# VHH binders against c4kar8, part 69

Target 1, 263 residues: c4kar8
Amino acid sequence: MAELSTPSPASPAPLDGGRGDELEKFTLRGARQILQLLQDLITHRGLITAHTGGGHSFMTAVLKVDEERGRVVLDPSPDPQANRRALAAPRLTCVTQLDGIRIQFPLVGLGEGQDKGRPALFAPLPAEMLRLQRREFYRLQVPLAHELSCLLKAEDLARKPVEVSARVIDIGAGGVAVVVPTGAAEFVIGGTLPACRLALPDGEPIELDLEVRNLNRQTQRNGTEQLRVGLRFAALPRAADTRIQRYIFKTERALNAKARGGL

## First folded at step 23 (VHH)

Design pg10
Fold by ESMFold2, look of step 23:
Structure pg10 (fold): chain B 263 residues (1-263), chain A 125 residues (1-125)
Amino acid sequence: as target 1 above (263 residues)
Amino acid sequence: QVQLVESGGGMVQPGGSLRLSCAASGFTFSSYAMSWVRRAPGKGPEWVSTISGSGGSTSYADSVKGRFTISRDNAKNTLYLQMNSLKPEDTALYYCAKESEYWGTEVYDSPFDYWGQGTQVTVSS
């Protein structure tokens, strides 16, 4: 090959640091559910990308589930270096997709061995598996031209009310990420911001309650410091959800059409 | 629903040739890169080749460079793999794989979201 067998991650800030709690409701922990999902991967001959850390990964597949021994059996890589990385890694993060459903699960305690005389990788059954539709996981990167904003009803350091107009940088089914000037308000992870207003390009602003899920300080190109705030939608009415999904769909289609027309 | 159906496999002697086809439906074929992946018994899936949506860019695993040629016909929604100078090591189930939809801010990529059932290629004297 001229390059790595699989692309390195190219996404902005890692989702595992800011979205774990948001994804909890899509996490399977029942033993029977996990066994069935692993069997579905076997039945569909699922192509799995196993991430070993440091931007490295390899392709694999589930060969079988050994329920009696509580193990999952995987194909080894034909690349011996990939196998060495996998065996040395504290955990393997396995990802795949079936019929537009993202499936992600960790494997720990990976070992090397043989299955019916052929090399194989073994691990205890995962304790959890994430099963997620793209719409539930996808975050649209908001074009700057849309000037999407959210009015945050927050508190300052003295716990007095303050309103902050924040630029929305991404939006999905479960929430938004916004940027604000450092010090504009006090944000606490787990804190609730009631009656905020999300301004979409068409129609009246949407009133919604937001919960702070993550915070990250960022320095802009001009030296200005900003705070990236990850916000979860709370108690989102169906009409509001519909408007958000419509915005995402329309914007994604427009961006895709422009990219293809620019070929 | 996305469907990918491979054909053109069979038995050939070392040094022989085969042309694999993959009929695609249920998505805008020309908008996605397409790949061939092979899986031999006792070995994990191995990437073989990728072609861009337009067909303008191709890439190959070192083990097949100069012997295999990937191509596509976007008018017929069909992906091809011309396989020349076949070796016993090329024996595998070959399947067609579609480039994944973009998943936003994600650090754990899955490069393919759909694949076919595969077509068997057996190289034996």
Scores: ipSAE 0.554, ipTM 0.845, lowest interface PAE 2.0, mean pLDDT 84
Fold by OpenDDE, fold request of step 24:
Structure pg10 (fold): chain B 263 residues (1-263), chain A 125 residues (1-125)
Amino acid sequence: as target 1 above (263 residues)
Amino acid sequence: QVQLVESGGGMVQPGGSLRLSCAASGFTFSSYAMSWVRRAPGKGPEWVSTISGSGGSTSYADSVKGRFTISRDNAKNTLYLQMNSLKPEDTALYYCAKESEYWGTEVYDSPFDYWGQGTQVTVSS
């Protein structure tokens, strides 16, 4: 009778697909800490975005922490389809912020039920919670003098390929925000812009894939409408990442030096 | 420190109107899109409306279109929600929420980074 070795529960996939070592310092795994943080989310009425995969998410909140049963109770979505997706998902990735600190945690084993006669979602307590200060996701406001640009390969309204040179207004490890003239191209949130080119001051442009994450139309003081596009680095080679980080670091240092009167 | 303080909630009869206000401080108000989110008992948070930093663009949930109007006064750092033709289904705690600075920068992101304590709106006959 071969003792079927119960497969050791697969270590939950790292919360952020590859930054595992750096994020470990910010990962809470203590039961008490996790409970406290979840309670804080209740106290502060934390608005949580729960990602179900496939680009889908819904807004939720922690309704209750059931310590005795070792579970967290969440508000269901008012959208039944979102709830179905949530229940079908192998994992929810929950993201929120409290007092300037980003909080991210996975939930697995989601179920539906009733809490005090009201619909609710239930999950075991998260095994880990990530707390990241905003500075860890620092986005450098690009000095105007640097004139960073990103050549976007997009489509127009007719789905004709167009290239748009967009000014980079901020940059971080995860992406860039750019401004484009209104009507220059059509952007779809969740859409991928392949083979774009980010121009940094030092060296050749970086070829990279970008994902549209945010669109914000802004009217300038002069009455001109601009479209701010938030773009995520969808595929960034390591060398490119290093260059971007170096640029950010160098620029930040220079700005700080200037602010201190050293320049 | 970023602060958002909602006001203007109350109890109204169906068909009534309310105007919510949100006083913002601790950030450049005009640089961020602002939103209203509501949470009703037994229901998860629901996005209601968003207005761009400049106020030039607005969006609404289908459930409130034609009844609610979002606006802002950037000189006063104040966000507003005019709610007309209120329904019992509109009963909720209404939050003012600031667009996250990091929205769109991460694979897993949240649209909001700050919100107030909320103001209660109760629509009841």
Scores: ipSAE 0.868, ipTM 0.956, lowest interface PAE 0.5, mean pLDDT 87
Fold by ESMFold2, fold request of step 24:
Structure pg10 (fold): chain B 263 residues (1-263), chain A 125 residues (1-125)
Amino acid sequence: as target 1 above (263 residues)
Amino acid sequence: QVQLVESGGGMVQPGGSLRLSCAASGFTFSSYAMSWVRRAPGKGPEWVSTISGSGGSTSYADSVKGRFTISRDNAKNTLYLQMNSLKPEDTALYYCAKESEYWGTEVYDSPFDYWGQGTQVTVSS
C-alpha cells in the first residue's frame, strides 16, 4: 500500500521552477488548448521527464489522448521500480521542451493497465499546462566579475529596519536569487521587501518590490555560512523589465561567444 | 532551427551489427553533449548512451555496455552509434537527443531539448 505523507519543507529551490500567480498568464486551462498541446507532443514524439518526487524521475512519452474517457496514456518505464514509484506518487510533474518552448503539466491519479494489449500508464487529462518561452523560465548565472548587487530593505532579528547589500547570483524575467551572510536580516517566505534597489551595470539602480519565495542555508568553501534568498519581482514596471532583459541578453551573448570561440 | 535526422537502422539477426548516424544542423554541434535514446515495443523511452561535446567522455546504460560505442565527428556534425552483438531486446526505435541548453537553475530538469524522428532497429531471426 502506497503511503502518503504530509509534505515537509523541501530543500530551497530556484525561483523559476515554482508556479504562482505570476505564471498564471502562461497557463493553459482550455480543454481545446490542452488537447492540442498534448497532440503536438504525440506528433513530435516528445521526450517527457516525469518527476515522481524524492529526486526520482523517469523518461516517458504520451502515447495518445483518450478524449472519450478523458485520459492521457503514457509509456511505462522499462525500469519496474520507476513504474512503482510513479504509481505510488500522488502526482507526476511532467516536463519537456518542444521547439524551444518549455512545457510542464501535472498528472494526478496515475494508474496502470493495458492499451490494445500493451502495458500503459493512464491518468485523467491535466487540468492545466504551463507553456513558457525560454525568456520566461531562463535564469542567467551572473558572472562574479559583474558584482551585481541588490539593496534589500528588510528587518533584523529585533524587527528593526535594516538595509542589506546582497550579491545577485542569478537573474531571470521573474526574479533574482541573492546571497547574504547568515544573520544579516530575517527573511520570511511570502514576505515583501518594498523599494529594494537592483544595481545593473550602466545606468541608475532599479527600484522594485521583491517577495521572498525561497530560503537556503549554504556553507561556503571557507566554512562561512550564507543564506541564499530567492526573490520574485512584484509588479515589475515595463522599463525595469526591459533593462533586465537587455542585461540578460547582452551577458548571455558575451558568455556564449567566450564559450564557443574564445574560451 | 535545430534539426536531427537519424539513419542506418534496419533488420539484423541476433549477434549482428549496425551503425546508426544522426545528422545535426541548426546549432553549434560541438558545444553540446549528445545522447542516443531508444523506445522498444511496449516500453517507454530508455537512455542508451551519451557523449560529451568534445567527444572526450562517454557513458552507457548497463544493458549496452561493451556492445555499443557512441562517437561523433564534429567536422561533419554527425553523431554515431556502433551496435555490435545485437540481441532481440535491442529492437527499438533509436533517436538522438541534444543536451538542453543551460538556462539557469530549474526545479524540474529536462535533460533534452531536441530529438529526431528516429530510425528503426529490428533484431530477429
Scores: ipSAE 0.315, ipTM 0.737, lowest interface PAE 3.5, mean pLDDT 82
Fold by OpenDDE, look of step 23:
Structure pg10 (fold): chain B 263 residues (1-263), chain A 125 residues (1-125)
Amino acid sequence: as target 1 above (263 residues)
Amino acid sequence: QVQLVESGGGMVQPGGSLRLSCAASGFTFSSYAMSWVRRAPGKGPEWVSTISGSGGSTSYADSVKGRFTISRDNAKNTLYLQMNSLKPEDTALYYCAKESEYWGTEVYDSPFDYWGQGTQVTVSS
């Protein structure tokens, strides 16, 4: 009875080395800068998403920066399970935004305690904070009334080719986010899905290569788990790009018209 | 520049009602899902409700289901949260949050890219 070792969720592939150099330009490592940025997050009541790994995350906020002790104080999750995951995680990846700028920083050595008699999470100050101005690719949330689908050519756990019909939840010039049933296929961040088919309302499906950029597990209210997959257009032909842009524009216009009471 | 400004908070007795508003500007409001998030003292932020850009789809946390109603007026660029049957545990700072445009482009992302300063809701006898 061979214990099928559930393959440990592949650690997100390190950000490709070439992007590393560019990222260094946006990485803050100065203690004073880090402290200031954390203080700014407090001042602006920044909502932080803390990723614990395995597609799990919880929302938190910086409560306090303790410069004397060299630690940051965070709000605990209202979900005890999330807190347990956080404490068990070797690293938290915190993501937030300030003034339209994405901020990402790691926390290592998370502990629990009390701050002023209230439960709190504690971590040493981050050694670095990444500040990236998002090249905002406008993404259109796909209306439920105008469903888009994407046929994904992926592999299952056995590396057998499978085709998965995925609902597109948002679309932009740079890519799509889709929802797939859990277990429908195995997705690897950084992996390429070749010869996928994006179905637009205006004609034949667009064949395109997609790169997996993000995986997010979502539990629906009914207890069903869905996988959200963020997909980047790897090589989008000009004609396809034009069609996508046209769709986005047309849909946005229609939504706006409807919102104005015109439909 | 994207701006979200919450209003309508206040003090109310248990069982009472409040209606929160969020005025949005600086983006195509109807193109984005919007959410309410609340932060209670000693508790981290909690998702409350989400509404699709068109307003055709809504979701709620179990803790508020049946009591709260999220809605939007896209013509007015305004998000609403009708809160009925309020409980002391609903006491929190309520944030209006814009869902992130970048679902899927980064390994680590926040579900929200913009939020307001919040409006305080206090439920007390």
Scores: ipSAE 0.703, ipTM 0.914, lowest interface PAE 0.7, mean pLDDT 87

Design pg10
Fold by OpenDDE, fold request of step 24:
Structure pg10 (fold): chain B 263 residues (1-263), chain A 125 residues (1-125)
Amino acid sequence: as target 1 above (263 residues)
Amino acid sequence: QVQLVESGGGMVQPGGSLRLSCAASGFTFSSYAMSWVRRAPGKGPEWVSTISGSGGSTSYADSVKGRFTISRDNAKNTLYLQMNSLKPEDTALYYCAKESEYWGTEVYDSPFDYWGQGTQVTVSS
């Protein structure tokens, strides 16, 4: 009877994306500081992106800070499915910006209820909040040597289906930025590209649906025009999410090691 | 400093129309997709519409499709939202939001990095 070693639950992805030591100086852990920052988010009507895992996220905002009960109150998503995912998630990773400063914090123990007779989400106060100046943002540039690509199932100007192999320049848990040749396809913001294939350095390509979120035409120094397409993972299986996260963490570690003078 | 200032909100009857404006400054306006997001009491922020930097591409939430039109004047650094056939459920604070330059570059990111204070739209009989 071979004891099927239950795969140890994959340790939740670190909040800091594996940058723990470097980001410690930007991490607030003081209760008063955390409360103040949350209050500032209320005052400034901070739009928060809450990540639930699997490439899913929804927009929320801090509605209230309940110091007495030690909890934060959030707006629910207008999408019931997003709320279900949020409640099922072991952790929400919340990201926003205030006055040019990126703010990131985890929420655990999410519950639903009512605030003043309106639907709301409740969570214990975050144990930590990352406050990072924009200039200090780590831009994970996908190393060219990794040759990450995404096969996009798109349409041309005539609405004819086309496949475009796009270079991945940026990758995150929620999506990718790719570069496509000008005229290769027509992209519509908010449009869905179904059954695309993301190629990571390890393993088979990941099939996934992508949503076009941003289009930026850039003229390169050589005069060539390129289209940068920001794509959100519309539907990402958990296994795929894990692979993507692993790649990101591994790459970040490698880059950091190199920067520190590591061979 | 990036600034987004919304205007044009107000009270209107069902079936009425409003035109929102957003004055942008502090960044190269034409280089970024812009969006409208709305927040109603008891409902979290909801994406409404997005327009590409060039204005050549637009998208809409299903709830507003066919009724709302997003546009921009890059020469004036201004974003617009024409809202027709307004419904009570359209009542919300409407934000102009700038697409993040860093979208997809972080493990966890946000599609928007800047937004205004919002303009209130109230649809009531």
Scores: ipSAE 0.866, ipTM 0.954, lowest interface PAE 0.5, mean pLDDT 87
Fold by ESMFold2, fold request of step 24:
Structure pg10 (fold): chain B 263 residues (1-263), chain A 125 residues (1-125)
Amino acid sequence: as target 1 above (263 residues)
Amino acid sequence: QVQLVESGGGMVQPGGSLRLSCAASGFTFSSYAMSWVRRAPGKGPEWVSTISGSGGSTSYADSVKGRFTISRDNAKNTLYLQMNSLKPEDTALYYCAKESEYWGTEVYDSPFDYWGQGTQVTVSS
């Protein structure tokens, strides 16, 4: 094996910020669990997207785990500019899915070197890895007939309270995506919308805090401008989670029965 | 159970052609974009081409533009890659990959959730 030049010990690589306490139960922190999951990615030829920030990413794969040196070894990109961005980035956020299970882990201290005479990227083993099963990240496309809505308690440009009733277009364990008219309120990525109300078909609306995660402006063919807002559930109560999961499961079963019967 | 089975690989001379197929099952094929990804010996995975669920939109890596054509037959749940004017640098294991489920609140995209075992393409004189 090619020898690496190691200037100083690298710190363990923790998960990135912005997650709620909800994700902790899906976080692997044991060294043996982390090593096994990385080995599974190698065995199954996991296709990994490594995010470098600023909307840039590149595709990679785990070549091996060097247990003796506490390092993970990655394929470099065929694009030299992507490799330069990766080496310059303060951290990489690696994301992949293995048999529909979402896996996310940060790498810090990325370096370049050789593995048996071939270029490779190296980093210390991550200190933690997030592993989410389908129900934790699956997004149900909401049938229009269900008329799901979410009352958003937001602010206008003058920081005055406004309420916006938004149509829910998809829903999952971790959040919803909604559509609102452009200009109905001001949304900031990372901003919190407290005490919003999610209306499911049965039962009373659920009160929950939402965090804005993405925004997409859209102009429809009729000239109408709308804003698609991705919202994460912040601090979701267990009873609320149960109701949301039940709705998703029941609706998915109904949609699948229609699909099987209507070829 | 999602299944993606690639076929049509083989050994060809430079300048030759091959047609790869990917048989899909276990999901509503027409609802998802599909991609071809390749991994050459000693190199990392490289995206090759993507086609929308309807088949109306396609995109290609610069290295294959004008030589490769992605297509799909939604009635047969099959994805295709027509590979023309093959070069030794196209030698790789080729995978078909399914667009991942939409998360809606993701900060970090994970574009694929399933891929096949791959089919080997070898271009040599």
Scores: ipSAE 0.343, ipTM 0.753, lowest interface PAE 3.6, mean pLDDT 82

